VHH binders against NHL repeat-containing protein 3 (Nhlrc3). Designs and how they scored, part 21

Target 1, 325 residues: NHL repeat-containing protein 3 (Nhlrc3), of Mus musculus (Mouse) (q8cch2)
Amino acid sequence: RFCGSLVSRTFSFHVSWRMEDPLFRLDLGWPKNSEYFTGATFCVAVDSLNGLVYVAQRGDNIPKVLVFSEDGYFLRAWNYTVDTPHGMFVSGTPFEQSVWITDVGSGPYGHTVKKYNSLGDLVQVLGTPGKKGTGLNPLQFDNPAELYVDDTGEMYIVDGDGGLNNRLVKLSQDFMILWLRGENGTGPAKFNIPHSVTLDAVGRVWVADRGNKRLQVFDKDTGEWLGAWDNCFTEEGPSAVRFTPDGKYLIVAQLNLSRLSVLLAPPSGSIGDCSVVSTIQLADQVLPHLLEVDRKTGAVYVAEIGAKQIQKYIPWHSRTPAFGA
Below, E stands for the ipSAE of ESMFold2; O stands for the ipSAE of ESMFold2 at other seeds; V2 stands for 0.75 times the mean of E and O plus 0.25 times the DockQ between their complexes.

## First folded at step 8 (VHH; framework vhh_7nfr_2)

Design g3 (at its last look DockQ between E and O 0.74; V2 from the best seeds 0.00; counts 0 for: pae E 7.7 > 2)
Fold by ESMFold2, look of step 8:
Structure g3 (fold): chain B 325 residues (1-325), chain A 123 residues (1-123)
Amino acid sequence: as target 1 above (325 residues)
Amino acid sequence: QVQLQESGGGLVQPGGSLRLSCAASGFTFSSYWMSWVRQAPGEGREWVSSINSGGGSTYYADSVKGRFTIARDNVKNTLYLLMDSLKSDDTAVYYCARDLGFFSSGYRYFDYWGQGTQVTVSS
């Protein structure tokens, strides 16, 4: 489709000239088997421990989940119990891999957060398949957008992409509600389309509050609101957010701008204001929706709804600090 | 293919004990929550007990709490239900079930069931 999606040096100069070289380069060799992208690619997740990349796509009569090696070779696919995937997350140990997929819409599998093993066997279902709701007992979802699973097995769900709930839910390893924040609104701890969620290394939960053009930040243990970043998103809100493994940067997608932004990670205390250190301007209508950062290598995988593909960006080794050092 | 086979049922007097077993095959047993469900004559199915995939958390219906113990052996791929202080109301067919839901989610999602084993408590 295009070669070398790069932020122009002129644009970087207007934002921050202290970063002369790009932080990432496009891996033109990934994947080896792009013919398997037969639908709209909504989300991507990485199993860093086993070198696997999971992709979910939407379309009729196509495989909904694709699995690639980190080198880009297609391995397997499945379709069972996946209808309208939106977000995904991989949590795993050397002994067990868990692939979580959110499913949305009015289909028979919609409004759920589902766990699969690496072979596509369904292991766990949160929510009630095909039934949206606002309830907490049973816990119901309305278009759950994405989740993050901590190493302890605790999980954070943003619920969701439109609909009624507009909330961040923290669950224990056994799926009990530990705390919940949010309702529709623009004030602190209120949301309009909470669309992506991630954690930093110092115990803060970051939510892409897409419709309010901000990131909101919460204490992971108490759920206390810690502040928000809005000064980098005046043109469009973030659709996706992840930290790099070295903790130095956040990677943010802005869907309709077809843009990826690299933000400087905040200190462990006050979060201050956001600072854009680099951007990658994609071709018009590429539409980067959600993304994932490989915690081992620092590679960034971007699900592009408009381009119907996944692109991989890797750290610029000669000019960029090593990730995971 | 998923297979669940219960055993250990029988006739017992009130106050007695039984141990039910469920042999599992055709899936990665240690990845799944497992449950016991029972059905008394002329009644619907009633959830009895659940255990998480690692065996560290157990859950019980109020009607059996303190009398029944659920356990699993992930090496032998076997689920157990130790039933003590049995009452006539415990008379039922007991089923082993693979649980894709969980106790605290507020719903139960059992996708595979065994054939069941009869437990009869009477004199």
Scores: ipSAE 0.099, ipTM 0.595, lowest interface PAE 6.7, mean pLDDT 87
Fold by ESMFold2 at other seeds, look of step 8:
Structure g3 (fold): chain B 325 residues (1-325), chain A 123 residues (1-123)
Amino acid sequence: as target 1 above (325 residues)
Amino acid sequence: QVQLQESGGGLVQPGGSLRLSCAASGFTFSSYWMSWVRQAPGEGREWVSSINSGGGSTYYADSVKGRFTIARDNVKNTLYLLMDSLKSDDTAVYYCARDLGFFSSGYRYFDYWGQGTQVTVSS
């Protein structure tokens, strides 16, 4: 049993401190119009091209979808055809920008993945409104949790949150099934509550397999299982995952821990094990559910169902000072 | 406020050709998939053809493949069905429909319909 060494400094010269800046800082001024958060805020998505932030919330007789500017000003809302929103994604194509919303539960619009145009008009419905199912023709869902739409229009859906299916489904731009993976289980390419999905820049699909306390990784073209990360999630699984636009980091949320973690992005080959490089511990009961990273600015928007708000974190571009010599 | 108005139906002989049009108003036409659906006398509605919002992808029921062509003009907000080699069993009321469902689903989600235009192919 031994004491550690003690170091003291009494020199008469200036000594620089070791500083390790956080990777993100809270934008205290966002939004300007927080009074519109009247329910539980479940998800958020960003239209980087137009500087718009979409928020979906749950509650009776309230606007279900809110739209803010990037600078935090409320612009508009809608609630038609949205009942129990869970996840959102904004896609841009050469011809249109679209807002996708997943809807869950037993309401009239539950068990669907719905597309809205930039004006908020309902344009497409995947699934059978109000009716859960396991079928593939027509494709049915059971509490679809989230989706990601690639620049080609191909899309990845995790299906679902506490439902029967436990699968990752890839669709063509015209909604034909290209491949799917998963069933309930703990082994490779099996899921328990697949809750969030994203892509990296090298063609890998990442799934937050929340109930199994891991991220799983697949090839986007073949659906081949490429590995998993579990060593960063021993206490609780990830509820949300996104890459930063520079490809250096993943941002994950852990709901009941009220925690955001910044993980080092893996190399293009073997994914290795995960490494946590920064943690933001939120107050108890904030409950960060899903999040979005602005592909243009790197800003992170976090939907906090317990705190009933969206918080925005912006990249900290400070250089670390050198240690004195 | 959404309106779909079909036109161009009529009587034709077997082997003949016909062009149907559907004028759309009251919504952003270029945001939506559009479909043709037909209903023969005494039968249920049958999906005929669909086209995606940009017009780049087209889909056809097996019964009309190779004979019918769907097209759209997103500047004029008009959907077309070009019918060739018509048969007696093509006799039906043809509806233009705004399509929110899957391309290949037999239970597609059509939220707005036109009044229909009658096509009659004489034996």
Scores: ipSAE 0.245, ipTM 0.666, lowest interface PAE 5.4, mean pLDDT 87
ESMFold2 (binder alone), look of step 8: mean pLDDT 87; pTM 0.878
ESMFold2, look of step 11: ipSAE 0.038; ipTM 0.523
ESMFold2 (binder alone), look of step 11: mean pLDDT 87; pTM 0.878
ESMFold2 at other seeds, look of step 11: ipSAE 0.103; ipTM 0.587

Design g4 (from d3 with G109P; at its last look DockQ between E and O 0.01; V2 from the best seeds 0.00; counts 0 for: pae O 20.3 > 2, placed apart)
Fold by ESMFold2 at other seeds, look of step 8:
Structure g4 (fold): chain B 325 residues (1-325), chain A 124 residues (1-124)
Amino acid sequence: as target 1 above (325 residues)
Amino acid sequence: QVQLQESGGGLVQPGGSLRLSCAASGFTFSSYWMSWVRQAPGEGREWVSSINSGGGSTYYADSVKGRFTIARDNVKNTLYLLMDSLKSDDTAVYYCARDLGFFSGTYRPYFDYWGQGTQVTVSS
């Protein structure tokens, strides 16, 4: 895996890095309680209103969902009704905070998209637990990979990770299908392993079409295909995608390359081609799977299957002193 | 506040073995990646090996792969480098470094704290 040698260049290299400081730096103090990462960490979600970080992990006889504070202290966990978690998303208002978890595989909770309250109580189930399917009434899933919930309560689900559906589904806040796009394929609005989904501030839905080594873009209201980016992913497709809250960048993970890429966000209108601004090359076998960006702070949380942890990256200008300040 | 103290260096014949230790204090050791970096006289620093915070993942430069083993003890806050089949090209000062886990392109790690170093000399 690891095929090259790395050296830290001289003091001049450090001065160069200071002059060209990265857009993000690793928060080495997060979490305070890493002993709770006892399995493979697949996904992460952030409740920016309450400063909470939710983590889902896979393993035998372990807590499946962990909750940490924004500053890294373990708070609580739950595991019932969660079997093989894949993706997570947190949505809410000051009066209702919801944690959505996708579950995959043939276990009793597989092929579902499930809503929990902040205490871990199951509130809603989409799909048929334990049973994959392609149907729309009732709505079924085949390894649903991830979801995004807009501030209006509308939902975007990518379905799925290695299943037969290969689709993007938009739901109303009361879970009615508003539009659906996709089938297996390489052309416009076709997918191979649609793995991550996010929205930008100008009404576009972005899908990590992992098996086709591209991001695809759709109008959030009509589902119209608006284009694709493939020129940044020639080695491997994106496993995760999110926008920074300032709208300037996309953060993308490439799992088997153990790499994070920071891409320049496109203007409204034509999306052009993608442009890589920065990369973060992780050690071999770290395997970054999915990630989330805190809407309030811009912090990036990355779920690392191989390293069995979550790492937190802070925007360079969000510095917090290390000594009691 | 952060302190890293290497030990275990010395003179060894080619083909020999040596074990380096690095005692860490002043920070929560189990929360950080740790690395070994070496520097021969008149040359730049060369990354040798890294280990993640929990010890479950290890990484090695091609020049040492199969010969060196990195390990950590999170109870004793100690990092280790087990060095086997030593060659003259392994002669260097070896540093323990707190690793931010930042790699880009040709693996450009960023280390925020370094130890004093321990000399390893491989000669007949």
Scores: ipSAE 0.000, ipTM 0.125, lowest interface PAE 20.3, mean pLDDT 84
Fold by ESMFold2, look of step 8:
Structure g4 (fold): chain B 325 residues (1-325), chain A 124 residues (1-124)
Amino acid sequence: as target 1 above (325 residues)
Amino acid sequence: QVQLQESGGGLVQPGGSLRLSCAASGFTFSSYWMSWVRQAPGEGREWVSSINSGGGSTYYADSVKGRFTIARDNVKNTLYLLMDSLKSDDTAVYYCARDLGFFSGTYRPYFDYWGQGTQVTVSS
């Protein structure tokens, strides 16, 4: 309908005349122990199987990693071998849970991607501690920003946050390079600050190419470039991206806008253009950096550098019936 | 406390076989890659072999490939090195090591704990 499209464009500039139901609500009861947020909270990861939330923060003489229950109670912390954390991911298999942390900067543990077991012990180190580099043998990093670990143990690392590499690296479960894409640039499969990485349920890898104000999409098996979304990011590029567990939405953080955006997930096949279905405007200078979505519940945990906290958002779709049924 | 205790070393003739064992305690053995490293008299340390945490992937130095077999038992928390076709060049103290290293086409071990070592001597 021709008249509807023209009228719709005009009316979209007046937000005060529209009522939009939120897809998520803030869980005001989480966490119970916010006093442990003593530094800048850069990242968060969720162990859905054990109901644990891992938080990494930066600061002098503070615990770098905090562990909370799903209900928000502080459980434990550690800081050994963690210097300047940037991203986190919890991987689970039928037999073990592990926490991956990216570390940046020139400190003794910088430029690494590190694995910890469920007890918080350091188990694996990727990269050369304290030394940035571009090499592949040995594998080196330059401010690795984030990673995603698939259920098979295959890994996707974006490398990195303001470094020289500007690449997406896929590793086997034993850390062999399976494929690699990227260099600094604006064209297809080139990056400017690849900052977040996730997978959808149909075998596509999504990268938040923050400096280029876009999401780029790759085939997870071949590394072939499948397209990009830029039309939802004209004001600012995404700092974080994750899918909801039902595969229906992407959750995106836009750091300097202090905004979370909910995008409609594309079908299999052509990705088309992105469509924003909802936004959550946070207070100025909250600065949402990275986020994680609980695979079991759909809860969204957002690391807020400026507010020095983690906020939990719960899906709103389960409204209470008007009369208890 | 992390403890690694090697055993099974001794004197063998060239062409002989030997099995080394390493008993591990004080950590979650099944979460770690494990390695064997050796040091010949008057020489530096030489990486010998590594095995991933589940035991599904094994890696060998060129000097021992086809003659040595690394294995692990995650129930008994024990690492093994089965050495066949031994030769004089294999004479060394053999160490069990907990390995935090990574592999990217060329193995670069990173060891944070070591055993006391067990002597292997191959003499004609």
Scores: ipSAE 0.159, ipTM 0.623, lowest interface PAE 5.9, mean pLDDT 87
ESMFold2 (binder alone), look of step 8: mean pLDDT 85; pTM 0.864

Design g5 (from d5 with T106D; at its last look DockQ between E and O 0.72; V2 from the best seeds 0.00; counts 0 for: pae E 9.1 > 2)
Fold by ESMFold2, look of step 8:
Structure g5 (fold): chain B 325 residues (1-325), chain A 124 residues (1-124)
Amino acid sequence: as target 1 above (325 residues)
Amino acid sequence: QVQLQESGGGLVQPGGSLRLSCAASGFTFSSYWMSWVRQAPGEGREWVSSINSGGGSTYYADSVKGRFTIARDNVKNTLYLLMDSLKSDDTAVYYCARDLGFSLGDYRGYFDYWGQGTQVTVSS
């Protein structure tokens, strides 16, 4: 059950297929300042280098973006130029950090992908604010759902959440279209609500094709379709996908099941079929929407729109003995 | 408080040269793309040139390619436009603008702050 109290918002079920071998634990001490979650929390991004956690939430007359320390202390907020946030991503180096936010809907900043500096100043706008579209010149969006920014500055945008486009767009660091894939459909390289995007360490782009109940995989350089995983998603499609930093697992959210699934990462060649190795079952109506994995620590931050919070899960690489053996 | 101040305009003969400068303050200059935009008497605004935040990529309107050069100095927080081979149809007020959204094609960006402008007049 969803509950607005601090105590209720920090506690949830931990459920696994293998009770004696959990992969992750809930960090009950994060955040220290949950009173700042005053709206529906849609997305989260992590600046691993500076130990910052960015949260975007929806609501009237509330701060739209919250910044917490890695230890859970509230630091600052902003709301200028953010209407209806959907996805976030942090990119940069130790000397320059950028926060990207997708904005959806018909508000004055809707249908855009926006870049902020670490101080919350708006630096770049992609798309035509307030106007959906399918065009490429200028580049337009229709409810852009999420993005991933590679270390080279190349960008992967999934466009979008129930809109006209149903596409994956790759941009150069200067926002030139390098390749584009997709249209509405169920076949290879077609989408129904492409909702999350990530990159593995071996040059593959993974898309949560939510409405088609699958992950689709593309070559990052050519955009060539490399295959799909659907056998793990028969009940509901993935809303979010990220790799763990060790490259061993994918973390997937399934929104309406209130579930996180941990999948084995595929080999560098053929992707084979997916295998679920662990499941974290959340309380009913928690509604995990998007998530981020801290590349330094492996911590998983989950934006829970139903529970109106962000929960942090930390890796459990071993378990303590049940009895002092 | 964001401030952009242009200088270097004036009256010049056709074929002549000018260098425009734009002093920026009140924001992290090196985080932003910057642009020059001009407005001739009785005309709408015309994008002239843009430069990315680091200065490594530059873009020009077809009407000025090969004659104008945009540059920036991120230490001095200054944007420049070197104008060579000036023509009568380059006569305009030139504005320095902070650019929030560059894209290819018929659209160049979204400008949230502008300078007061500097007049360039190319006579005869």
Scores: ipSAE 0.015, ipTM 0.475, lowest interface PAE 9.1, mean pLDDT 86
Fold by ESMFold2 at other seeds, look of step 8:
Structure g5 (fold): chain B 325 residues (1-325), chain A 124 residues (1-124)
Amino acid sequence: as target 1 above (325 residues)
Amino acid sequence: QVQLQESGGGLVQPGGSLRLSCAASGFTFSSYWMSWVRQAPGEGREWVSSINSGGGSTYYADSVKGRFTIARDNVKNTLYLLMDSLKSDDTAVYYCARDLGFSLGDYRGYFDYWGQGTQVTVSS
């Protein structure tokens, strides 16, 4: 017979508060050449197949795009046709990659979504350089925030960061509009600053609806609204979202909280409510903006506009030796 | 260093056919969309046709759809325009252009390099 002693209840309470082992650790050795971060680092993209990390930064008279090896060595840079970068994505084959960059603001190449080869040559422009707009023929953008390119070449664009459009646009590989959702608002399939977009493995499109403090979810084929998660974001909306390659977790950034959160991926079918399984609290004013997850290794690269750097997080049990100094 | 050189223009009767060619050099031809654009005397430029980098998708202005065929040979770095059922309104200088932008409907892309053009004249 045990009395309802405080000790027994306290012990159970203490055990229930014990956090699980961390899922990720900071790679202190990445990058080897941090001196190249000379501006505000807004976005990052990873070419898992060729071991390359692309970084875009903002500032006067600086290289706008930096390329590093996955081991952290600086390789090359370019700035031609990049004015005010906001988001990036890398797609392609093992032999040819496409680096997509969104460009915002009033500069000569603002309001565009642009494709480059790995050497920085401009290959494709979507939108009208320097001119914001809402039109669909020709397709126009207003501060396009980010994109995701599926392996089929189909593209999902969130448009945009503080602009008039507040929409999610799906394009074919030849840039025909397949479907479009959104307008400014708080209801289902409406947005306030749609800021990041990703896909899960079961055909759902996830949008960080930053101003509405939620993630919204759509069917990738039909654009049908499937639900929203808001219960994990009551303090601040997500600025970035990606899935881990095993499909078990989402990685989310909250910019002004200087926080990264690991959420449990939902079951198939109904998405339910979100559940936070781990949190990485960064120093005040680090300001994690956008992030990318290496689809091969699970490493997380975070663009920190306040700290003016990119940090790399590795799955806790990953054992990859660092090379160089 | 990008070079585009058109050829194959000439004089034809209405209802006739021509094949235009564009030799490309100085860039990785197979990485770019390519387009044909034409200009009649005293008129603005008019988009005619576009083809994606691999050649699998083709697009045409309404005025030429069903009569013109765009093609490319990524081994020979050559763009083609096969023109059938020619009309007097097809008289123009035809330009080969490297295409950096695609838009829906009437294609209104962004062309960063152009050839010198080849004259097509359909006799009245």
Scores: ipSAE 0.069, ipTM 0.552, lowest interface PAE 7.6, mean pLDDT 87
ESMFold2 (binder alone), look of step 8: mean pLDDT 84; pTM 0.858

Design g6 (from d5 with G105S T106G; at its last look DockQ between E and O 0.73; V2 from the best seeds 0.00; counts 0 for: pae O 9.1 > 2)
Fold by ESMFold2, look of step 8:
Structure g6 (fold): chain B 325 residues (1-325), chain A 124 residues (1-124)
Amino acid sequence: as target 1 above (325 residues)
Amino acid sequence: QVQLQESGGGLVQPGGSLRLSCAASGFTFSSYWMSWVRQAPGEGREWVSSINSGGGSTYYADSVKGRFTIARDNVKNTLYLLMDSLKSDDTAVYYCARDLGFSLSGYRGYFDYWGQGTQVTVSS
């Protein structure tokens, strides 16, 4: 029950009751218009260049996608061609923005990865709407969970959330398959519910392998498996993963623990083992599902399916009124 | 309301050339991939060619590669198909289509809007 390692560590580091600032603080002023959260909020994406926050929610006869300003004001919504959204990502320039949404389940829009312009017009569909599949020609999905689009337009898709494929797919900007990794399993480059995907600044792809309670890491260019982190996830696997823009930290959600964890980012070489720097324990049943980090400000937006809201966290070192104080 | 209107079809002898046009309206043309699809009498639809939204990448069915050229003018919202070295098996109704799901390996797209088509007839 009790171990000597805890006592030895405490004895070595003199007991102190000093208060320390957290790395992030909750922005109590965001959003200004929370009444628009009328369903279960599954995912969030940020257009850092234009100061827009996209939210996808599930429910009958409600707007499926909501758009807020970074200051929290509701701007617009749409629902056409969005049925059961799961993940989102925003890419583009100040003059051309793309909102990508994964759609799951057996509805007419399920099993797809879809691109919209900022006004909600459908521009691209990957997969066969309403039909799950394992094929690569044409490319099909089975509950695609999330995607990440890098600045070159290359895409990383985790496929998927409880489906049969259990894979990471890299696509060119014209949607050619560049490489693919994975199948169901627990070994290297195998997955069980690959649920979130992100890139670090040094060319590594990180996958939240939720059912296997680990993060797995791949070279973005070759798809080579580079290792895994599991020692921070013994209780619950990660549902979401993102890097802070300064490259110092990873932000991870653990859905059923209602917990956010801040992990120390590894160096550019060997990834070593993960190290938890800070933990934000949310109220029971908040259920943080997916999250996004604003590349410009470092703000963290968390989609909470249990609490039916999006919460915004701001880096602690910021004290300007623009952050809502 | 999305509209696609083909023109430029007609009767041509083998070895001849035609240029098809497709006028697009009711949507942001430059945001979409566009495709040509044809249907010969008594046959199913056959994908012919696709072009990405900016016009920088073009793709062709094996049956037309080297003979047909797809192009677009994003200022005039017009899609083109330049057809050279025509032969009798090119006889078909040619449709332009808005392509949401181009796949290079299968050349089958997810086409949500179609034109009414323009007839091309190559008489041997």
Scores: ipSAE 0.068, ipTM 0.561, lowest interface PAE 7.2, mean pLDDT 87
Fold by ESMFold2 at other seeds, look of step 8:
Structure g6 (fold): chain B 325 residues (1-325), chain A 124 residues (1-124)
Amino acid sequence: as target 1 above (325 residues)
Amino acid sequence: QVQLQESGGGLVQPGGSLRLSCAASGFTFSSYWMSWVRQAPGEGREWVSSINSGGGSTYYADSVKGRFTIARDNVKNTLYLLMDSLKSDDTAVYYCARDLGFSLSGYRGYFDYWGQGTQVTVSS
């Protein structure tokens, strides 16, 4: 219907511009149990198969990892072997899930990428606990920032948040290095604080190169550099990147701007230029750090270190295609 | 509580063979990498072999490669080490260990639980 409340002869008419509906809306009912956010919430991961949301937070004498249902009910927590969490990722099948957590800093488990079962039992440690390093034999990390685990079990690790490494590492399912790219720098395949990593559906690896104010793109199989996007990030680099499950959009966080951006996904082949479709401007000092997109529902969970919470955004169904359509 | 109990050690002549076993309980055995580590008198601990959680991938120290075989039975929760062509330098206490490891060439695991060990002695 025509914008405004215009009826025949009884009303004055003013032209008003209808805004496009947002692509996502805030789920005000999530979580049901926000009292469990007792520290700085650094990262979030989603088990789409079982409807679970994992949250890691920092603070003394608090539960470091929290588990919620997708409907927002608190289920369980643990703190064993988690010192200073930075990033998370969930992989697995309906019968076995793995929760991966990166740990940074000088604690006994710092500078590691760790695998847990759904009960919080530590199953695997990558890196040298408590010792930063640049080496590959043994494999060492210097504040590893985040990882992505493919359905094959192959892993992509961005290493890291500061320090000397500034690299993207691909590992086999048995943790052998398949390829490695990067060093400190601004040129192609160089990094300054590689902070987030994700895959698209056409075999490309995307890295949030935060300090260089760009996303960089690599072939997942060969590690070949395929290009970069910087034209959307002139004010501040991305802290987080994920694709929506329909493959149409990327969701990006910009930490100090307290902003989320929705970017148009490129076609296969050339990545072209970056195009912003929508933005969500958050209140000052919310500080969205890392985020995750539920592969089944398209819900976006954002870890807000300044606001000390996780917020959930769900796809807007009134004017946009349903995810998975 | 996690329990690891080794058995099968003993006295053997050079060139002989032994099979070690390790009974595991108190944890989901099939979710963990497992390793053998040995310690000779007056020396530090030396990594010997590792096997991934499913048993599909095996790793060996250079000193034992081609002579030792690691295996696991995830139904019986048991880890094995088949040792062939034993040498005097293989004399040590052999430990079963739960391995939280990290991948690398020249594998050096990260072990959070250990058995009590079983003595292997290769006579001179």
Scores: ipSAE 0.016, ipTM 0.472, lowest interface PAE 9.1, mean pLDDT 86
ESMFold2 (binder alone), look of step 8: mean pLDDT 84; pTM 0.854

